# VH-VL binders against q5vz03: the designs that were tried, part 18

Target 1, 156 residues: q5vz03
Amino acid sequence: MVDILGERHLVTCKGATVEAEAALQNKVVALYFAAARCAPSRDFTPLLCDFYTALVAEARRPAPFEVVFVSADGSSQEMLDFMRELHGAWLALPFHDPYRHELRKRYNVTAIPKLVIVKQNGEVITNKGRKQIRERGLACFQDWVEAADIFQNFSV
Below, E stands for the ipSAE of ESMFold2; O stands for the ipSAE of OpenDDE; V2 stands for 0.75 times the mean of E and O plus 0.25 times the DockQ between their complexes.

## First folded at step 4 (VH-VL)

Design xc3 (framework fv_ixekizumab; at its last look DockQ between E and O 0.77; V2 from the best seeds 0.00; counts 0 for: pae E 2.04 > 2)
Fold by OpenDDE, look of step 5:
Structure xc3 (fold): chain C 156 residues (1-156), chain A 120 residues (1-120), chain B 112 residues (1-112)
Amino acid sequence: as target 1 above (156 residues)
Amino acid sequence: QVQLVQSGAEVKKPGSSVKVSCKASGGTFDSYAIHWVRQAPGQGLEWMGEIIPIFGTADYNQRFKGRVTITADESTSTAYMELSSLRSEDTAVYYCARDSEYYDWAFDIWGQGTLVTVSS
Amino acid sequence: DIVMTQTPLSLSVTPGQPASISCRSSQSLLYSDGETYLHWYLQKPGQSPQLLIYEVSNRFSGVPDRFSGSGSGTDFTLKISRVEAEDVGVYYCMQSTEWPYTFGQGTKLEIK
């Protein structure tokens, strides 16, 4: 199966490098398009952080879920500051990676923040990640897992 | 309430270029995409391209074969559409419109339109 | 490019009577996320287009309930239960499922 992020490298808010292929293997992937200068992004990011923390970061049994931040910030530093201030402990595409623009185009991102839930192969599970999180909370993740049809069975 | 206010009518010679502006009044371009759509006299609507100012990237209808350039200035909340190598067939009303994820990629706000007349 | 075909291209309706406009796409407008990005606009005489229906069946803010949209795949319909004088104009369907966005030819609605 072809991974949407292939053999690319992702980064943490601390600057650590992570192999995308390994980090996203057999997981539901949320592509998060946002920017610090965007007020709606700043409003939603804490909600996403709580969502992620509950499922992954502080879970005894981490859910097969990962967020990949695709920044629309004005600079690498601005991106980093945004991550440090409001983001959860998820991953990000490096600021200087031109793949940021390709992903924006691929998933027809016309507004931010946008949370696109995808399979590893890049197929879209839903473009309405924000709405589903807002309306259903953790319950929406079960739907994503079922739609993803990943090998690992998971129940919230 | 957010409005899109476009620049005034233009009269151009064939072969020249025109640059139309679209300014967000009562708001900003934050988190939105601006699209350009034109309408020849008595004809339908044709999508030209779009820009997401915060990303600084634009996409175009390949039908225009590189004659269209769309830009945006976030500091002034203004988007621009430049059409080069003008032809008589480019005579049309040019609209800017806002695209929001909230309405599932529909255009919820439109500018008043800018008439561009190309004549020798 | 996805070709959008509207029928009819013109429609004359007696006030109070219903109207129906069809929009057909050359390929399915169902996106990979399970949503269908087909929208309807009205352009009243001398005005800019305005959003009526988004994503097949959702009325935009301020749009009267006499307007309704339906359909799936490649076949879509806009209905007006009781046409009023203010409904005069040209109706356009538009797909935003894939680039480039494309519009139907437009349907001109007139009052008898």
Scores: ipSAE 0.237, ipTM 0.762, lowest interface PAE 2.0, mean pLDDT 92
Fold by ESMFold2, look of step 5:
Structure xc3 (fold): chain C 156 residues (1-156), chain A 120 residues (1-120), chain B 112 residues (1-112)
Amino acid sequence: as target 1 above (156 residues)
Amino acid sequence: QVQLVQSGAEVKKPGSSVKVSCKASGGTFDSYAIHWVRQAPGQGLEWMGEIIPIFGTADYNQRFKGRVTITADESTSTAYMELSSLRSEDTAVYYCARDSEYYDWAFDIWGQGTLVTVSS
Amino acid sequence: DIVMTQTPLSLSVTPGQPASISCRSSQSLLYSDGETYLHWYLQKPGQSPQLLIYEVSNRFSGVPDRFSGSGSGTDFTLKISRVEAEDVGVYYCMQSTEWPYTFGQGTKLEIK
């Protein structure tokens, strides 16, 4: 992830700060573009939470998977409320980090919610993460991990 | 069904500007890009730019060299395209179109078009 | 900018006969995610364009199955297995793999 997020910091829904490289190293990374006032985002977020929980939280051997929320919310409080209400225990770019806009442009995000699955170097594995989760559930993760440059032992 | 309804036809003089509106009804406005595409009489389609209303930022085709401004007003579910320094070759039908709800970077809903005629 | 070239620019077809429209891009339309963002639109007389085919070969909702798309890389084809009177209009290919989005010149389909 060093090419995309480098030495940036990410935040949890509880306000803790983590270094992006340490948190994302050797993982399949999903960039999640969404906003609280967007009804489709509110409809999809619980499904993503179930997906994440099954793979990472509550798994005997957590899959190498992480979500980074890239907020389109209008304020820090709206972003935080959204995360606390509907999100899983994943990470986010800080609300005040203008890199949120650079990521949207880099991945040409023209609609939200959007789930972009990326390799460690930032190359896109798929722009259709939302669709794949809806249609195939947990099975889609195997395709993502096979395309990624990471160690594959998430199902062991 | 989602619809995009555009403002009416306009006749303009060279050197002036025009602002075309595109109002969304029957669906979500904020979350999907609104694109502007024009079509000169008897000619093909030309992409002008886009805005994603919830982000409030627009991106433009460089061909228009800063003459186009695209904005959105979430409170009225309306996008706007303003073209300045009009020339006779800007005579065209101007369409707004919405990015697909389910298929990225394709336009699934189009407005009815707005004819802008530039003549002295 | 990616230049999109359509062939033929005009096509006159007897009802019930097949039609084929070619679209060629100046560079590959394959995106880094393995998808190809090449789409087809139909503009019927006096109407706005409407989406027919997205991502090379997928029919948009409500589009009859006599329409099909194919191709890869730089060469793409739209086929109509049996042309009907309602199919008249101008067909455009569009790429959205790279900014700016660009259209082909259009292919006018008429019934003879």
Scores: ipSAE 0.554, ipTM 0.836, lowest interface PAE 2.0, mean pLDDT 89
Fold by ESMFold2-Fast, scan of step 4:
Structure xc3 (fold): chain C 156 residues (1-156), chain A 120 residues (1-120), chain B 112 residues (1-112)
Amino acid sequence: as target 1 above (156 residues)
Amino acid sequence: QVQLVQSGAEVKKPGSSVKVSCKASGGTFDSYAIHWVRQAPGQGLEWMGEIIPIFGTADYNQRFKGRVTITADESTSTAYMELSSLRSEDTAVYYCARDSEYYDWAFDIWGQGTLVTVSS
Amino acid sequence: DIVMTQTPLSLSVTPGQPASISCRSSQSLLYSDGETYLHWYLQKPGQSPQLLIYEVSNRFSGVPDRFSGSGSGTDFTLKISRVEAEDVGVYYCMQSTEWPYTFGQGTKLEIK
């Protein structure tokens, strides 16, 4: 994630700050572009929450998956309220970080909600994360793991 | 369903500026990008730029080198394309078009077009 | 910029006969996600362009099945199995794999 998020900090829905590199290493990363005032975003967010919860919270062993929310909300308060209301326990780029606009441009996000699944180096695995979750549910995650080149840490 | 309605035809002198509007009716204006595409008489289509109103950001084809400015007013569901330092070769029909989540990076709805004539 | 080249530039067809339009790109249109962002538009006389085919081979809503798209990499084809009078107009291919988005020159389809 160094190539796209560098040594930036992410936030939780409670406003706590987390180092991006530590939080995202060795995981499949989903960049989620959405806003509370967008009705399609409000419709999709619960599906993403169910998907995330099944992989990370309800499984006997948490899957290597993380969501980074890139807000298009009008204020920090609206972003945090949206996260509390409908989001899973994932991370977000801070509202005031201008990098949210750079990520939007880098991945050519022209409509929301948009779910972009990326490799650790920032290359796109799929630009159709929303469609894949709707049509295939949890089965699509296996494809993402294979494409992401996720490797387990070994003692040497 | 969403429709895009553009402002009427304009005749401008060389060196002046023109500002064309594109009003979205129906649907959610903020959730998608509005692109601007022009077509000179008897010629093909040329992409000029885009705006994603909810992010407040615009991106431009460098061929228009600082002459084009695209803006949006969420309260009126209207996007604008302003082209300055007009030349006779800027005579064209200017279209706005929508890029929605349903058809990735394809223009599924187009405005009716606005003819801008640049003459002395 | 990716250059899009269409052939032929004009085509005259007897009603009921097939038509084929080619579109070639100066670079591969395959995006890193495995998708190819090549789209076809029809502009009827005096009208705005309308989306016909998106991502190579998918028909847009309401588009008759006599229209089909195919191709990969740099070579794409739009086919009309049996041309009807209402199909008259200029056909454009567009790539949106890379910025800036670019269009072919257009192919004018006329009835004989």
Scores: ipSAE 0.752, ipTM 0.888, lowest interface PAE 1.2, mean pLDDT 90
ESMFold2 (binder alone), look of step 5: mean pLDDT 91; pTM 0.942

Design xc30 (framework fv_ixekizumab)
Fold by ESMFold2-Fast, scan of step 4:
Structure xc30 (fold): chain C 156 residues (1-156), chain A 120 residues (1-120), chain B 112 residues (1-112)
Amino acid sequence: as target 1 above (156 residues)
Amino acid sequence: QVQLVQSGAEVKKPGSSVKVSCKASGGTFSSYAIHWVRQAPGQGLEWMGEIIPIFGTADYNQRFKGRVTITADESTSTAYMELSSLRSEDTAVYYCARDSEYYDYAFDIWGQGTLVTVSS
Amino acid sequence: DIVMTQTPLSLSVTPGQPASISCRSSQSLLYDDGYTYLHWYLQKPGQSPQLLIYDVSNRFSGVPDRFSGSGSGTDFTLKISRVEAEDVGVYYCMQSTEWPYTFGQGTKLEIK
């Protein structure tokens, strides 16, 4: 994640600050671009929450998956309200971090909601995460893990 | 059906600025990017920049950086493109266009175009 | 920036004859996700451009099957199997794989 999030800090749904690199290491990362005042965002966020909960919260062994919310809300308060109302227990880029605009540009986000699945080096696995979750549910995650080149094995 | 309706033709002097509007109707405005593309007489298409209104920040083709400003007003469903320090080579038809997630960044809806003539 | 080059710049065809337009990119348009974001537009005289083909080979809604797109990497082709009078105009390819988005110079298609 060095090339895309580097030394940045992320926020939890409970207001805690975490180091991005440590929180995202060896995981498939989903960049979620959304806003509370966007009706399709409000429709998709519960589906993402169910997907996330099944992989991370309900599983006996949490899957190597994390969501980083990149807010298009009009204020920090609107962002936090949206997170409390509909989001899962994932991470967010702080509202006032100017990097939210750089991430939008880097990943060519031209509509929201948008779910971009990335490898540790920032390379895109798919920019059609919403479509894949809607059409295949949890089965799409296996494809993402295989593409992400995480959990490398060493032969001795 | 979504329509993009642009402001009328303008004649401007070198060194002045022009501000072209693009009003969206019939669908979602805030959640999709509005792009600006220009076409000089008898020439091809040139992408100038984009704004996703709900996100609020515009990105520009480096050729226009410092001279172009793209803004959006969600309350009126209108995007604007302002080009300053006008030169004769800025004479062109200026289009606004929208892409959608269904067509992978392809521009499926276009405004009718606004002719801007820069002459002394 | 990725440079898009179209050939020919103009062509005249007799109605019912096929037409072929090439588009070449200075870099591969294959994106990390396995998609190739190359699109084709038609601009009829006095009109705004209209989308014909997206993602190399997919016809936009209402586009006749006379139009087909193909290609990969850096070389792409738009084919019209049997040209009709309504097909007159300038054809443009566009890439959206890399920011900034760029267009080819255009190919003018005329009827003989």
Scores: ipSAE 0.706, ipTM 0.880, lowest interface PAE 1.4, mean pLDDT 89

Design xc31 (framework fv_socazolimab)
Fold by ESMFold2-Fast, scan of step 4:
Structure xc31 (fold): chain C 156 residues (1-156), chain A 120 residues (1-120), chain B 109 residues (1-109)
Amino acid sequence: as target 1 above (156 residues)
Amino acid sequence: EVQLVESGAEVKKPGSSVKVSCKASGGTFSSYAISWVRQAPGQGLEWMGGIIPIFGTANYAQKFQGRVTITADESTSTAYMELSSLRSEDTAVYYCARDSEYYDYAFDIWGQGTTVTVSS
Amino acid sequence: QSALTQPASVSGSLGQSVTISCTGSSSDVGYYDYVSWYQQHPGKAPNLMIYEVSKRSGVSNRFSGSKSGNTASLTISGLQAEDEADYYCSSYTSSDTWVFGGGTKLTVL
């Protein structure tokens, strides 16, 4: 994803700005398209939070995984409130960054919530991230790592 | 239960325009793409374009670029398709269809269809 | 013509099986792996039957989907009279659009 977002800045739920290249380098990236006013988004976000926390925050060895939230909220404040209320400690594309619309088009998002798993060069590993997490839980992450040509065995 | 209800049949003259509505009820309107798909008598399904209400972004099939405008009004949970410069070949049933909550890139809910007849 | 290629018609006898193919390119069927199948009875709107290789809830187990490369297939086993309908495949494209197949008229003999 560094090849696609490398020159951009991402934000945290606390409003801090980070460089995309430094934050995403050598990781499997999940692009998460969602909005607070969308009931299915509110239902899925806690599942993604549990998945993320198990891999990154609670793991004995943090997995090479990062989520970049691409908001469909109606305002910057709604986006930040949604991140504070339900999201994990991941990153987001700034609300006013026009690349939000470019990413929607590039990854062919036609409904939200949508979770697209991508390689460092932006190639899609799977467009079925939500389904895979619901049906397989943490087991799907190992498949994503292998598809990304990052052959690493993770124990969480 | 989620339903899509389309406006009634229209008879139009060549060169005029038609605006068909698609009202969603019983579920979340803004989060799912609404597409317009037409079917001429005895012919197959043809995708015209779609809109994701929450993004405000409409995409169109190349064949209809410049003639079709798809819009959505989130306050009334209604999507619209306006087709201009009507020709006899535009005589068709026009369906609205919603992208699925459960199945990526699939239309699981369809409107009943609006018959548009273009005649002189 | 449609971007996706389907046979115009297919026929089968009661109780037998039929398979309908849907062939696209690397920018649609081959790219996204998201082919959906729709059944349309005369005078009615299309109804989603199959998504990829998964059956829509409430659809008979006689319907199944498969995909290999740029070709997706719908197989209907144990043909019944009510299966007589038009069948359409659909795929999303790398150009941020949807395409439909030309449709296949299934006749149950």
Scores: ipSAE 0.308, ipTM 0.753, lowest interface PAE 3.5, mean pLDDT 86

Design xc32 (framework fv_ficlatuzumab)
Fold by ESMFold2-Fast, scan of step 4:
Structure xc32 (fold): chain C 156 residues (1-156), chain A 120 residues (1-120), chain B 107 residues (1-107)
Amino acid sequence: as target 1 above (156 residues)
Amino acid sequence: QVQLVQPGAEVKKPGTSVKLSCKASGGTFSSYAMHWVRQAPGQGLEWIGEIIPIFGTANYNQKFQGRATLTVDKSTSTAYMELSSLRSEDTAVYYCARDSEYYDYAFDIWGQGTLLTVSS
Amino acid sequence: DIVMTQSPDSLAMSLGERVTLNCKASQSVDSYVSWYQQKPGQSPKLLIYEASNRATGVPDRFSGSGSATDFTLTISSVQAEDVADYHCQQYDEWPYTFGQGTKLEIK
């Protein structure tokens, strides 16, 4: 995803900024399109949080995985409130970054929530991330890593 | 209990344009894509395009690109499809339909359809 | 575009018989296929989504199965009110496409 986001800045729910290249290098990236006012988004976000925490936060060796939230909220405050309430400790494209709309177009986002799993060059591994997490849980991550040619040891 | 309400019929001459409405009631309008699908007499269903009110954007079947324009008025919970340069083969029932609240992309709620007749 | 082909074009069944309707995609659509019932003069009604999941309020005599390119809608014991056209649809990629429909009649 580094090839697509380049030197853009991402934000945390605490308001910190990070350079996208440094944060996403050598990782499988999930683009998460969602909004607080969307009931299915509110239902899915905790499941994604559990998935993320198991791979990144609680694992003995953190997996090479990162989530970039692409907000469809009505304001930056709504976006930040949503992140604080339900999201995991992942990253977001800034609310006012017009690239939010370019990402939606690039990945043909037709409804939310949507989870698109991408390689470093922006190629789609799967546009059905939500379904795969719901049906297979942590096991789907192995498939994503193999598709991305980012094959390394990790523990969950 | 969400309903989509469409007018029953429209008659237009070839070469004109038409703007069809689809009014949503009883639920959240802007969170889900609204689709437009047509059905010519005795034929199957054909997807025209979608509008995603929360992003303010529309996507089209290439067959209708440049002729169809999808818009929404969030204040009245109404979606619109404008179709220009009408031809006799545009005679069809035009449906609006909404993505499922519970699972992506299934067209869960449908309007009653508007019969568009294009004739001289 | 992905072409959806339904078979048969029409069939007539006796009450209580098992009905099988087929839908074939020109390329893999994973499990992203919906089935709709359309009675004369009415809008389509969602029956099955994501190949095998029954929509709320749909009788359990309706079931869906299949994956990749081959999908089936089954009515285990056909009733008089099941007279309708049945449409399959893929939503794996744009443009979303429908099959031509199968007409179900009672003998």
Scores: ipSAE 0.007, ipTM 0.541, lowest interface PAE 10.8, mean pLDDT 85

Design xc4 (framework fv_ixekizumab)
Fold by ESMFold2-Fast, scan of step 4:
Structure xc4 (fold): chain C 156 residues (1-156), chain A 120 residues (1-120), chain B 112 residues (1-112)
Amino acid sequence: as target 1 above (156 residues)
Amino acid sequence: QVQLVQSGAEVKKPGSSVKVSCKASGGTFDSYAIHWVRQAPGQGLEWMGEIIPIFGEADYNQRFKGRVTITADESTSTAYMELSSLRSEDTAVYYCARDSEYYDYAFDIWGQGTLVTVSS
Amino acid sequence: DIVMTQTPLSLSVTPGQPASISCRSSQSLLYSDGETYLHWYLQKPGQSPQLLIYEVSNRFSGVPDRFSGSGSGTDFTLKISRVEAEDVGVYYCMQSTEWPYTFGQGTKLEIK
């Protein structure tokens, strides 16, 4: 995702700004398209939070995973409130960044919530991230890491 | 069950415009793309464009860009397709269709169609 | 744009006999996620299109098991093992791997 977002800034739920390149480098990136007023988004976000927390916050060594929220909310305030209420400690594309629309088009997002797992160059690993998390839980992350070609060891 | 209900048939003169409505009932309206597909009499299907109501921005097949405008009103759960500068070749049945709730990028729910006839 | 080509354009089948419809794309429909977004629709006379098969080979809810889809890359096939009178209509393949979405010309299936 660095190849696509590297020169942009991302925001945290606390309002801090971070450089995308530094935040996303050498990680499996999940693009999360959702909105607070969408009931299925409100249902899925806690599951994604549990998944994220297990990989990066509760693990002894954080997994190379990051979520970038691409908001479909009606305002910047609504987006930030949603992040504070239900999201994990991940990142978001700023509400006013016009790239929100470009990412939606690039990844053929036709429904929300949508979780698109991408490589560092922006190629899609899976468009069915939500389904995979529901059905397989943490086990799906290993498949994403193997597909992402980031610091993987050869295995038998 | 989700249902899409379209406005009635229209007869228009060349050079005029037409606005077709597509009202959704029985499910979520704002979170799924509404697509517009047309079919000239005896001919095949042609994708015109889409809108996800919650994002508010439409995308169009380049063949119609500049003549087609797709909009949505979340308060009435209604999508609209307006086609301007009508030509006789625009005579067609216009369908709205929704992306599948369960199957990505396939249209599982379709409106009944609206016949638009363009004649002098 | 990806061009979708169906063959034949029409066929007539005696009830109980099999039918086969081919769909070819001008470029591969395999997406980087390993999925192939090729779908089949049936439009019965006077009705809206209805989804039959999604992502090459998966039957949509309520679709009889006599319908099957197969294929990969650029070549796809819809088969009906035993045609019934209710199968009359025009069959369309659609790709949604690349924007804009495109349909084949359609194949009209009639009963003899």
Scores: ipSAE 0.618, ipTM 0.857, lowest interface PAE 1.8, mean pLDDT 89

Design xc5 (framework fv_ixekizumab)
Fold by ESMFold2-Fast, scan of step 4:
Structure xc5 (fold): chain C 156 residues (1-156), chain A 120 residues (1-120), chain B 112 residues (1-112)
Amino acid sequence: as target 1 above (156 residues)
Amino acid sequence: QVQLVQSGAEVKKPGSSVKVSCKASGGTFSTYAIHWVRQAPGQGLEWMGEIIPIFGTADYNQRFKGRVTITADESTSTAYMELSSLRSEDTAVYYCARDSEWYDYAFDIWGQGTLVTVSS
Amino acid sequence: DIVMTQTPLSLSVTPGQPASISCRSSQSLLYSDGETYLHWYLQKPGQSPQLLIYEVSNRFSGVPDRFSGSGSGTDFTLKISRVEAEDVGVYYCMQSTEWPYTFGQGTKLEIK
């Protein structure tokens, strides 16, 4: 994803900004398209949070994984409230960044919630990330790492 | 479950504009893309564009870009397709269709179609 | 844009006999995720198109098992094992691998 987002800034739920290149380098990236007022988004976000936390926060060796939230919320405040309420400690594209719409178009997002797993060059590993997490849990991550040409050990 | 109901047939003069509506009932409107597809008499299907209402931004087939505007009103669960600078070649049945995440970019629900006739 | 070409443009089939429709794309429809976004629709006379097959070979809900899809890359086939009277109409393939989405020109199926 660095090849696509490298020069952009991402935000945390606390409002801090980070350089996309530094945050995403050498990681499998999940683009998460969702909104707080979408009931299926509210249902899936806790599952993604558990998945993320197990890989990144609870593992002895953090997995090379990052989520970039691409909000379909109606305002910046709704987006930040959603992140604080249900999201894991991942990143988001700023609400007012017009690239939010470019990413939707590039990855042909026609429904939300949508979880698109991408390589560093932006190529899609799977656009069925939600289904894979629901059906296979943590086991699906190893397939994503293999497909991404990123080789690191992790304790999950 | 989900049903798409379109506005009625229209007869328009060359150079005018037409605005077709597509009202969704049952199920979720805002979070699935609504597509517009047209079919000239005796011809095949042509994709015009899409909008996912919750994002509010439409994407258009370049063939129609500059003449087509797709919008959505979440409060009435209605999508609209407006085509301007009408020509005789725009005579067609215009369909709205809804995408499904479960079928990955296939149109599983279609409106009944709206015949637009452009006559001089 | 990806061009979709169907053959034949029209076919007449005796009831109970098989029918086969071909769809060819100008570029491979294999997406980087390993999926192939090729779908088949049927438009019965005076009706809206209806989804028959999605992602090459998956039957949509309620579609009889006499319908099957197959293919890969640029060559795809829709088969009807035993044609029934209710199958009359125009069949369209569609690709959604690349934006903009494109349809084949259609194949009209008639009963002899």
Scores: ipSAE 0.655, ipTM 0.871, lowest interface PAE 1.5, mean pLDDT 89

Design xc6 (framework fv_ixekizumab)
Fold by ESMFold2-Fast, scan of step 4:
Parts: sequence; structure tokens; C-alpha cells
Structure xc6 (fold): chain C 156 residues (1-156), chain A 120 residues (1-120), chain B 112 residues (1-112)
Amino acid sequence: as target 1 above (156 residues)
Amino acid sequence: QVQLVQSGAEVKKPGSSVKVSCKASGGTFSAYAIHWVRQAPGQGLEWMGEIIPIFDTADYNQRFKGRVTITADESTSTAYMELSSLRSEDTAVYYCARDSEYYDYAFDIWGQGTLVTVSS
Amino acid sequence: DIVMTQTPLSLSVTPGQPASISCRSSQSLLYSDGETYLHWYLQKPGQSPQLLIYEVSNRFSGVPDRFSGSGSGTDFTLKISRVEAEDVGVYYCMQSTEWPYTFGQGTKLEIK
């Protein structure tokens, strides 16, 4: 995803800024399109949080996975409040970055919440990430790693 | 449960414009794309464009370039399609349709249609 | 634009007999995510289109199991194992793999 977001800065729920290149290198990247005022987004976000936490925070060896939230919220404050309330410790594209709309068009997002799993070059692995997590849980991650051509030795 | 209700039939003169409304009830209006599809009498279906209300972003079929404008008002859960510079060939039933909640890029809910007749 | 071609343009079927409708696309409908966004709709006389089959072979909620879809790449088929009177109407395939979304010209199914 470095090829698509490499020159950009991403933000945490605390408002801290990180370099996209450093944060996303050699990882399976999930682009998460959602908004706090969308009831299905509020229903799915905790499920994504559990999935993310199991892979990245609770594992003895963190899996090569990162989420980049692309907000459809009405304001920067609504976006940050949503991240603080329901999100995992992942990253977001800044609310005022116009690239939010370009990513929506690039990945043909016609409904939210939407979870698009991408390779380092931005090619889609699956645009049904939400469905796969609901139906298969953690088992779907191994398929994403294999499709991403990420050559890492890790415990799964 | 979820339904799309469109405005009534219109008769317009060549060169004028028409604005058709599509009001959503039940479900989540803002989160799903609303598409506009037209059907000339005795003919097939033609996709005109879409809007995702929550992003306030519209995409159009190039065939209607410069003539179609699709907008949405989240406060009234209503999408609009405005077609300008009307010609007799624009006589058609205009449908709004919603992108599916459960399946990507399929239209699971359709409005009842609005007949627009362009005649002089 | 991707051109969708349906055959036949019309079908007359005796009730209880099977019916088959073909849809061909000018380009592969396989999207980069490995999915194929080919859908089938039925428009009954005087009504709006209704979704029958989504993503090639999945039956939409409430659609009878006598309807089935199949195919891959550029060639797709909708089958009705046993035609009923309520199946009268025009069937459309639609691709949503690439903008603009395009429909086949339609296949009219009539009862003999």
C-alpha cells in the first residue's frame, strides 16, 4: 500500500501523525470505509477491533496487518470520537485529506461499512473483508497473507 | 421494509429540464449508493449514474455528460436526478435503485419509476 | 463500455418446461478481487426490475430454487428448471465489474 499512500501521513485516534511508508511496509493493508452515524458501521467496527487486536496486539508475534480508516464522517471531531469509542489501535487518513474521496472512487466503494484488503501495490485481494471476518473469523487472514506475496516467518 | 418512492410523472418541452426525486424509507439511506436507470418505451435498461449520500460523491455515465446531475439530501432521505436540455429521445421511465446491503454492486431495491415524456 | 449480449431475445415456453437464457460480455467480468459482478433481473409487466441472481450464481432472498445462474469470464446462463406463469416478463443481465454499468438488451419470456 506504500505505492498508493507512501507520501502521505496517517493519524492515530490521539491525533498523532505517522509516516504511511513506515507504518504500512511489508503488511497486509485493510482500507476501512465507515462512519459513526451509519448503524451498520457501528455494528461491524467492534468485530473488526476484535479481529485486529487478536492479530496485532494480543499475539506474541504481531501479524503483518494494518488498518487504514477512510472516514465518511461529517467532521474531524466525529471521526476522532468514532475512533476513540469503537476502533482498534489502527491508523486513519486525516479527515481533511482530499485523498479520502479519491480512495473511495479508486476502490468502487458504493456502500459502507466496506473493508477492502489490498497488496503493497494497491491491488485488491478482496473487497469482501467484512463478510469474510463475519463468516470465518481469524481463518481468513492466512488467505490474505498468501495472496499478498508477503514473505514473512510468523506464527499463525 | 426498505422502499424507494419516486415523484410523479412529468410532461416537459424540448430544451427544458426535469428533476425526479427518490425518497427512501426504512433502513440506512446515507450508507448505500442510489443509482439512476432509465428505460425508453419498449427498450432496455440504461445506467445513468450513482450517488453515495454519505460521501456526497456522484459518478456519471459519460453518455449523459454535462446534462445529468445527481444529488442527495440526507436530512430528507431523498436523492434527486436532474436531466437538462431535454430531447424527445429522453422520453423514458426513470428508476432509482439502491446498491445492495449484502451483495456488492447489485441493485436489490428499486423505486416504482417516473415516466418523463418530452413532447412539443 | 462493456457490451452485454443476450440470446435469445424472446422465448415461448409451455408451463412446467425448462428455460435457458444466455448472456455474453464483450470483456471478461472477472474483477481484480477474484469476483465476477454479473447479475440477473426480472421485470414483470408494468413493474420495476427485481433482483433474481447476484454475482453469477447466488439466489437473492425469496427467489425460488428453480432459478439458477452459472458461468464465468464472458459467458453466463440463467436457467429456470420449471417455468411457472408468474415468471412472465423480461430478463436482463447486468455487469457491474466496470463503469459504466451495462445491461443486456433483455430476453422476453412468454407462456405458450
Scores: ipSAE 0.611, ipTM 0.854, lowest interface PAE 1.8, mean pLDDT 89

